# VHH binders against BTB/POZ and TAZ domain-containing protein 3 (BT3), part 2

Target 1, 364 residues: BTB/POZ and TAZ domain-containing protein 3 (BT3), of Arabidopsis thaliana (Mouse-ear cress) (q9syl0)
Amino acid sequence: MSSSTKNIPKPPPLPCITYQRFQSSTRKPSSLMRLVPKEALETWDKLFKEGSGADTYVETDNKSHFPAHSSVLAAASPVIATLLNQSRDKNGNTYLKIHGVPCEAVYMFIRFLYSSCYEEEEMKKFVLHLLVLSHCYSVPSLKRLCVEILDQGWINKENVIDVLQLARNCDVTRICFVCLSMVIKDFKSVSSTEGWKVMKRSNPLLEQELIEAVIESDSRKQERRRKLEEREVYLQLYEAMEALVHICREGCGTIGPRDKALKGSHTVCKFPACKGLEGALRHFLGCKSRASCSHCKRMWQLLQLHSCICDDSNSCKVSLCWNFKEKMKKLSKKEQSKWRLLVENIIRARNSLGPFSSRSSGLI

## First folded at step 16 (VHH)

Design J1 (from s78 with S99G)
Fold by ESMFold2, fold request of step 17:
Structure J1 (fold): chain B 364 residues (1-364), chain A 120 residues (1-120)
Amino acid sequence: as target 1 above (364 residues)
Amino acid sequence: QLQLVESGGGLVQPGGSLRLSCAASGFTFDSYAMAWVRQPHGKGLEYIATITWSGGWTYYSDSVKGRFTISRDNAKNTLYLQMNSLKPEDTAMYYCAKGSTGEPFIFQYKGQGTQVTVSS
């Protein structure tokens, strides 16, 4: 804290307020103008402009002051209420001093306290001044308006670090998260800006926080990518098992059971893995050295996997199902656990499909 | 110990240009938003331009917008005001002003200022 700062104390933190739930109304705290008739707002705006019945004044840097109403100012801001009481002279007169800010911003600030009226272009021009004023004097409705303006495309890679520091000073968590999101999404570009270089020198703790957030986000993205890729492998295995059962029960194309009539390629197959599996199965059936052939290894693995899931090896049409069930029981406990975990993951991946998934297998 | 020293003022004809400088010392210049303010003789202060820490955002009053440019060189701890198309109305004492950590856009000036006079 510098001795050149104004003597206005920092506003206390907002209390932990539980917002009242809306019951039969859609009213929101940020919608003050929507809740009040236009005539009422115009009345308060007229009172502000005319100053009739004023009992205090607002002093600005340009050697002027304008009349104001202490009850309006105090009702709008507990900080202003305290400052007015502290300014009381021996005759009972009070004032509110707002220095160090363009006089136009002070005018807009006070007008907002009366009526929430403002000129749109001037609001955008002074948005950062008004954000700071709204924070210093505890005016949440004005703070929310400033936040809405900033959130509508005002922030870019060149100003994001400056805005982040301002949002921290004003305790504006929504803008802090917006800025952090921009840093994470485009770290290479943002870290090359003048704003980053200045922050690195002047606020190294904030730099460290941002770098840690970027690293954490990258780690989470990598893990999410890995899980999605893993899930795709499990779904492909499930589709291959469905195709195997389909070929063994009903036949598909030119491959299938000896006692089934095969109609050739005139029927559209509903099983997406069937074409890929057909070639592997045809090789498997004709291979002279199945036990040692690397091309047959995939078919052996698929048969073993099927046997772990199949509930009925007595009536199962998949050849060797019973043999692999018996082989599974004779494996070590460690090897059995590996196969059970694989089966569990395949079933979990299948069960995670929703009705809106673009990967809709098994619809018949 | 904390100082703001303005320089570069002088007598200039209407339509001319000047470049004001403000040398900062005794504090971490990079940590503060900065502003230029002016005071015409017998009148109050006018905050005419502000600039954020890195220059990512600037503000100009309507009286100077399009004619004046605020900038900063954080490596040299120096604030600048490039003033073009000067008018007699621009005659004033010019000060640089510093924000604070808690109130970054509420400015205080402390220097002697530099006089700019626009006259034939």
Scores: ipSAE 0.708, ipTM 0.901, lowest interface PAE 1.4, mean pLDDT 81
Fold by OpenDDE, fold request of step 17:
Structure J1 (fold): chain B 364 residues (1-364), chain A 120 residues (1-120)
Amino acid sequence: as target 1 above (364 residues)
Amino acid sequence: QLQLVESGGGLVQPGGSLRLSCAASGFTFDSYAMAWVRQPHGKGLEYIATITWSGGWTYYSDSVKGRFTISRDNAKNTLYLQMNSLKPEDTAMYYCAKGSTGEPFIFQYKGQGTQVTVSS
């Protein structure tokens, strides 16, 4: 007698939830204007409560029987339709048994199938029961309502891991994302909870997935920060170049062109980098050890950078602009490429501020 | 074999306290939601308390809210029910119930129960 070990096919691996960045459009839940007249809802709710014309009943574990209409229940859920048909006796009578849940949750569930009516506090109380019932009996409208309630601050650090597991079991991707976001936002606190400890033991694969998501999120955040810092440096260089041109062409403070009288120290300069650059230029002009001086080296680099950006070096009032441009022609292709890339990055950074980013010189 | 063994029931005076325990075996205890269910004589089953895998969320019926506390020790595979301020109406057989696989808040399996009698 060869025991044919029926190879029960392994359930297909849960689809890797590629968390596409659902941009949470914070659309305020627009008051879904009840497209259904209030009177109609009241009529259906009354029909449920009174049970007039009931041809079937719902049985619960407390031996309560709710009179019901087989046509209404079957229309609301294909699963219930099948169950009612299977329950049909020789006399044509049907029944629905909902066991293993609180009678109150069953009452709310059946009421919802009639009229979609509910009390808000009761929904919050039974939201997890109703989520499971809506999933088991294939009631998408109730499932959506449960998801909305869960997304409205019902989830906290203590229950987030349990809710995540439930959401996965019920195929609720939105709540999975909300829970994941909470874990990423406060990993330290969530990982210290009893929920995390239990999950780690019972579902180590889920722990790994969550940890990987946290690491990835942190990596992205760090990269974003690095790019912002880099952009800021390029913007500062741009401002310094503008200030340099201003000082050399028009004069600012105590430094200006030889052919123009310096406008008195009291003129408000529009270039924020002028004050710092003026000091650097003063040092550069007076320094006896320019070749070994770190400050002078920086000034040389700025002058060279200017020469790379300047379109008209022959008429440029910036000192040594023409000389640096000629020197640049003699540089290696690799060095020329580096300077070109720097100029491109500076121009890109400037263009990213858009026309309206007038840095309002805050009048202190 | 899956087993749930309830203990801690007995006779108590009104206003008294009891602590029920349920020893679980034959399954991975921390992978299931658990509940306490009671059945008064001649009546149906009432779900009075529910607890998630970690205890991160709990449910109480209105009849026991503020008086009863459900808890679990996953390391000991034990479910608890602390019952305070007991009333004659709390007289019932108390059962530990296990959630279903894939349907965590649908309870299909219960133990043999422990009798709680509140009588002056």
Scores: ipSAE 0.843, ipTM 0.973, lowest interface PAE 0.5, mean pLDDT 88
Fold by ESMFold2, fold request of step 17:
Structure J1 (fold): chain B 364 residues (1-364), chain A 120 residues (1-120)
Amino acid sequence: as target 1 above (364 residues)
Amino acid sequence: QLQLVESGGGLVQPGGSLRLSCAASGFTFDSYAMAWVRQPHGKGLEYIATITWSGGWTYYSDSVKGRFTISRDNAKNTLYLQMNSLKPEDTAMYYCAKGSTGEPFIFQYKGQGTQVTVSS
C-alpha cells in the first residue's frame, strides 16, 4: 500500500550496481542448474539484465521499475501468469507489482525466475524474504534453495520458534521437522527463550502441539530403552542355558559330570556364562534354604527354562531335567503360558542377533 | 481499527542519535513481523529493518547496518528503531510497517510517519 495520496513516488533508477559487483564464480548452482549447460543459464541471465524485447515490467515501491518478459514470468509461476493477465497500467501495458519487500529481494527473486542465478551472500541476507516470495508466487525451486540455506546452521535456539511459525505459514515441512527436532532435543533451553514466551501468548495451540510432541518423544525413548533392557536380559538367560548344558554334558572349570576330566578355573571357555554359572551352581548345591534363597531361585528358573526346550529328558545330562518336565505338565494353563512366552522371547532375542553383533562374534 | 503511530523524529546533528517509536493498536501486535520503512523527500520507499515476532531474527539494509537497531516490546505493543551515527543521507520520513497473516515478510504501512532530519 502507498504511504499517502499526497506522496506519489517517482520511478527510481534501475538497481544495477548492487548485482554487478558479484562474479559468476561466487554463485552456487541449484539442483536445476546441474541439468543444463552453464552457457544456457548465462544466456537467460543476460536476457534478464539487458531486457531486450521486454513487454512488461516489475514495479517495486522503491520507485524501481525494471523491464521484464511476460512469457518468462508466466512460465516460471502460475500465480504470476494470473496476475499479469489481470494487470493493466495507464498505457495498457501489463505489469507485476511486488511491494512490501526490499527492492534487492525483488530483483533477486525475478532474476532467479529467469536463470536460477544468485549470489550466495545476498541469498543468505534475504533468505526469509525469498522464502515467503517463493511460497506466495509458487516457485518450488526457489523454496527448496531457501530451505537448503536454512539447514546450514541458520536456525538456533533464539530464532527456532520464529522460524517454525514461518515454516508452517509457508508450508515448508522439512524446516518444520528441523525446528521440532531442535525443540525436542533442547526443550529446556528453547522453552526459556523469548520466542517461546511470544508463541505461548500469540499461538497457544502451537505451544500445546510442541509440549505434546516432547512428552511423546520422552515416552518413546523410555519404551525403546525398556525393550532393549528386556532383550539384554533374555540374551543373558540364553547364554546361561547354553552354559548349563555345557557344564552338565562336558564339564567346565572346576565343576562337571563325574566322568569328565576338569581343567580347573583358569581354563578359557567359549561359553561366556560358564564362570558366573559355576558359582551359582556351587551355591545351589550347598544352600540350606534353596526354596526361599534368591540365588537358588535363579537356578530353579534356569532348570525350568531348560526343561521347556529340551527334547531328550531320559538321555539329557542336565540334572533334574526330567523332574522339571514333569513339573511343567502339572502347572496350571496360565503358568504354562507364562513359561512358554518367556522361552519364546528368549529364542526371539537370540534369533534377532545380526551377524555383526559383538555378542555373537565369539560363537559364530 | 488498526493503527500504527510513529513518533520520536526531529532535527539532529550528523553523528547524533534518535530513537523512533511506533505504537500499535487494533491488532495483536506480537502475531506479526514488523519493519521500518523510510522515504527520503522526492524518492521511493526503502525497507531498512525487519524484526520477527519475538525478535529472534532481524534484517538491516546495507545503508543502515551497524548504525541502526530494530527492537520490539511486545508487552507495550511498541516497535523501536535506535538510530546512531546519523548521516545527512538518513533524512527521511520514517514509517513502521506490519506483515500480513499469510505473508509475514510482505510489509504494509498505514501511519503518517515521523520526520527525521539530519543537518548541521
Scores: ipSAE 0.678, ipTM 0.895, lowest interface PAE 1.7, mean pLDDT 81

Design J1 (from s78 with S99G)
Fold by OpenDDE, fold request of step 17:
Structure J1 (fold): chain B 364 residues (1-364), chain A 120 residues (1-120)
Amino acid sequence: as target 1 above (364 residues)
Amino acid sequence: QLQLVESGGGLVQPGGSLRLSCAASGFTFDSYAMAWVRQPHGKGLEYIATITWSGGWTYYSDSVKGRFTISRDNAKNTLYLQMNSLKPEDTAMYYCAKGSTGEPFIFQYKGQGTQVTVSS
């Protein structure tokens, strides 16, 4: 009885998916599949489904046996390759036992190893199982797919802590960051969840890490706010300085240059700070208690600041500019440094607006 | 010693309800994902429900989806399975299963089980 060695054609080598470091472009998970012709994927999927020429099998807890090809499985996972080799009997037969997970998840897992084919809804359903399987059996491509699915709105406030723990166990840094970001974004809600309460009891170190991250994030946010506020103050000072120069050189409203009759120029002033500054100057000029007046003190400081910025104090029409400039030369180095720093900050703030920032004074 | 003790099984008519309990001891219950697994006579194991540490996520097999509810009380170290609208096909030994330490969704340990029989 001539045993017709059915020449089972060796399955074509799995395309070495050279995992080119796809830079994190927001490209849909479908892009990795684009490197393999659709026909090839279909062929592999068919091979899996039909089990033709299978030389091994995958066993699950439900006693189901999936016919499989040892070469395909071994090519897809070095861990599986090792397991298959270890399972080799005296007759050279091999098997893979995947226990402790739903049979459906195992089916999806093995199918993925052949063709990378999956049903989207099933993938979402078994994403956590498949993440663990991909981790345990060292299947990076499946792991990446699971990560992508998890990153696409699968995580919510109720499961975020559990997913975080799983991600940590599976060394999935990206999902850890996603979960952390969610915790930071809505700490109040997340910390009230059962997930947080359980985690607090079971893993107090993780709680501490998360709290520290939240605190740090808040601190950064506060610092950013502070810097923005500071910038705004410097810009206001800059505008006030410009207005001061305008008023003193050209005149605005009721105040003009000392040497020129205020021609009632009904011209719309282009300097937003002029209206306020005009009032302040009027007060300053009429105030009988300048030494004790807070408004006068502010005006005095503004005049001093102008003198620090003014490059031509000798010809400057701003009152006391030259006097302040001379006074500044007599200040301590420490005080001079403070004024220099202030000027630098104002200039920096101004330069940050770029050429196009016409603050349209929306007169509503 | 790690123990999982299932209870609440019994004979019930089709359309009836049962609540299974699993008392866990000998390990930190809230540090493990848990599952219910059933084994019909002469058949293999079917994972029918899974719950994460806090219950923030649950899985149900299609065979029990909409009828069964897995829950846990971590303070009592107890896993529950509420079974409604029971069918003859639900007749099986039901096991509580514990996830692995490094692999949360790999269930390696199960209890002695409780028999559920659904018959008219």
Scores: ipSAE 0.843, ipTM 0.973, lowest interface PAE 0.5, mean pLDDT 87
Fold by ESMFold2, fold request of step 17:
Structure J1 (fold): chain B 364 residues (1-364), chain A 120 residues (1-120)
Amino acid sequence: as target 1 above (364 residues)
Amino acid sequence: QLQLVESGGGLVQPGGSLRLSCAASGFTFDSYAMAWVRQPHGKGLEYIATITWSGGWTYYSDSVKGRFTISRDNAKNTLYLQMNSLKPEDTAMYYCAKGSTGEPFIFQYKGQGTQVTVSS
């Protein structure tokens, strides 16, 4: 080690000496698994604290100066590299001036540049100052640490607007997104806060952006609910069609083919729509005003739907299947397209059922 | 054009209270984070309290935490510091300071300050 050698300090640590950077890989080791030995971090922390071989300094508001090593500071921050190159004091030495913040925050900032060492409670105390310093001096590793601290429950509906404005000023996309999400999820509460009222006066463009985002989110939510409701209808129609075929082929409950033994309520039916459909079929077969009866209208529609799907035109046991296939041929192209689209949607809904579907599909 | 005018200082006994005010003009007050800074005679500056735009976050130095309260009235363009349980070491010139749009927690003071003296 070249202690006491002016302008020839130890090589600075690589930017990736913290174990947190390795947590961004597909494998995320625990915080107790460090790639950099503790002794290496302690060496750089000791250099910071002792200042041996310092060739520059950091000036704060409180008449104190921190001795520092220009190579370490410049390696840690491209902004600091430029500032050091442009600075000269009365003795010709380079320096870094950091004013306008508590000197304790400056101390922690510079210490982090050397060794990534910090006391957790002090870091939380100065997190906003350090976030701004990390942005101003382009220190991404410190910025990420500050973001992690803020993301751990510091943001609530009372401060979310202030934090959003800070995150925009510091170009912290992750925190901006978190804040926006909170505004969208609880707009009524957030819009009544003092933070919102202040923003409305001081930054009406941001207010406009937030309101537009809330409206867009509500529109997307309504569309998703509509699609989910449509899918449920299609699945119910599919279940009714399967029950129709089951009753016509095998019989169920008190209705079925004349050559089949009827199974009353003695066994569990595998087809969930069968019990309800049994009554509709019985009414349909005995109704003298089928064309105008609302109950029979549902059966007419189900038979038409079956005829659009059925491939077994010669031996199909569903009554009137052939008649509805012929009726389908006589419909206008527009009406034929409506029925075909309905069938496609029903089949698509049935085929999209996976092992995690909310509906049980183990009947077949 | 920017003006920060501190007031409310004075002589007070240990254990007493004062309320400082900072009247702001020449800028949009509620667009900026604000701070109180103090300077004892012959010593450096100490940033003792900060407050965000709406007051959603505050910071206090250990020397004043629990005894001082920063607040703001954006309708009146005024920053306040309520100082309780005053001690002789609180004797200083007190300034209010303004952040910037690009560096919201890097503060600059500009006013003449208001003197607080705590003695028997």
Scores: ipSAE 0.632, ipTM 0.880, lowest interface PAE 1.8, mean pLDDT 81
Fold by OpenDDE, look of step 16:
Structure J1 (fold): chain B 364 residues (1-364), chain A 120 residues (1-120)
Amino acid sequence: as target 1 above (364 residues)
Amino acid sequence: QLQLVESGGGLVQPGGSLRLSCAASGFTFDSYAMAWVRQPHGKGLEYIATITWSGGWTYYSDSVKGRFTISRDNAKNTLYLQMNSLKPEDTAMYYCAKGSTGEPFIFQYKGQGTQVTVSS
């Protein structure tokens, strides 16, 4: 008896949350209502409330009957249209039975089908019921409204997991993302909730998906931080090289070219790295253990880096520029590639600052 | 077989308290939303309280809000309704209801019920 393991298709992976900064356009929910004249909405709402000319009724579990218009309901929902057609009796009368939900939710639901009118507090109260009804009866406009309400701070750490499950059942991708974002933002708090504990037992696959999403998010954050740090290092290297060229060509502070008198001019140096580099150069010139000194090694690396970037090594006033350039030609292809990559990264970092980014060195 | 067995009903004086219990069996209790529904004699069904899978969200009808508390113990497969400040208008048969799998807040199945009578 070969147990045919029914290959249950793996649920589609949770969409990679590209953290595009959803600029919360504070679109006031009031903007969608502006397209229909208020008088028209009132007319439809009146028609619903008065039931004038009703040819059908909506039945709820409390045995209440709401007079309704089959044409309006059928126009608002293809599912309801089908149900009404199936309910037609010998006399041509139709009815719509909506059972299993609070009668108030049904009333709000039917009212919405007429006029899209609602009370905000009641919508917040019945938002989950109405979400399910909108899904079951294929009413996209109501579903969108429910999604908007849920996205406006209705979801909290205690209900986020339950709302996520509901959103998945109702195919509401936006709310799934909102819930996932909340889980990622505060995993510690959410994972301690009863929602998480229950979900872990009832749906271990969802737990795994959420954990993976958290791990991935953290990994992305770490990678972004690393890249920013790397960029900063490349910019510092660039500034150091500029300072080196300035010191060697024009002189700065106490160090300058041999052929030029250091004009004691109290002119504020435009190169922020010059002060630090002057110290490094002074050390380098005075160090007796250059081969074993880490500071001297860094200076050598900077000089070598300069030689890689310098286009005019024959006339360059930077010490050893020509020598390093010749040495670079003798390096292995692998080493040459490393230096090339470093230069490319520095140039890329520089170009990313744009023409106007005067680094205000705000030493915080 | 799916079973919902309500208990804890009885006769109570106005202002009194009762705690109803619903023992669930034959399904994964923690995978369904649950509700309490009541039916006064000669009247229809009223959904008075709803609770999500974990209890992260609850709904109360205006008639019972502030007086009744719905809760669940998923480890015991039990739904509860704490009823305080009972009124004669609360006299009804009380049913535990189970949500559907595809439509969590559409309640298709209910138990046999427990009678609550509030009288002087």
Scores: ipSAE 0.841, ipTM 0.972, lowest interface PAE 0.5, mean pLDDT 87

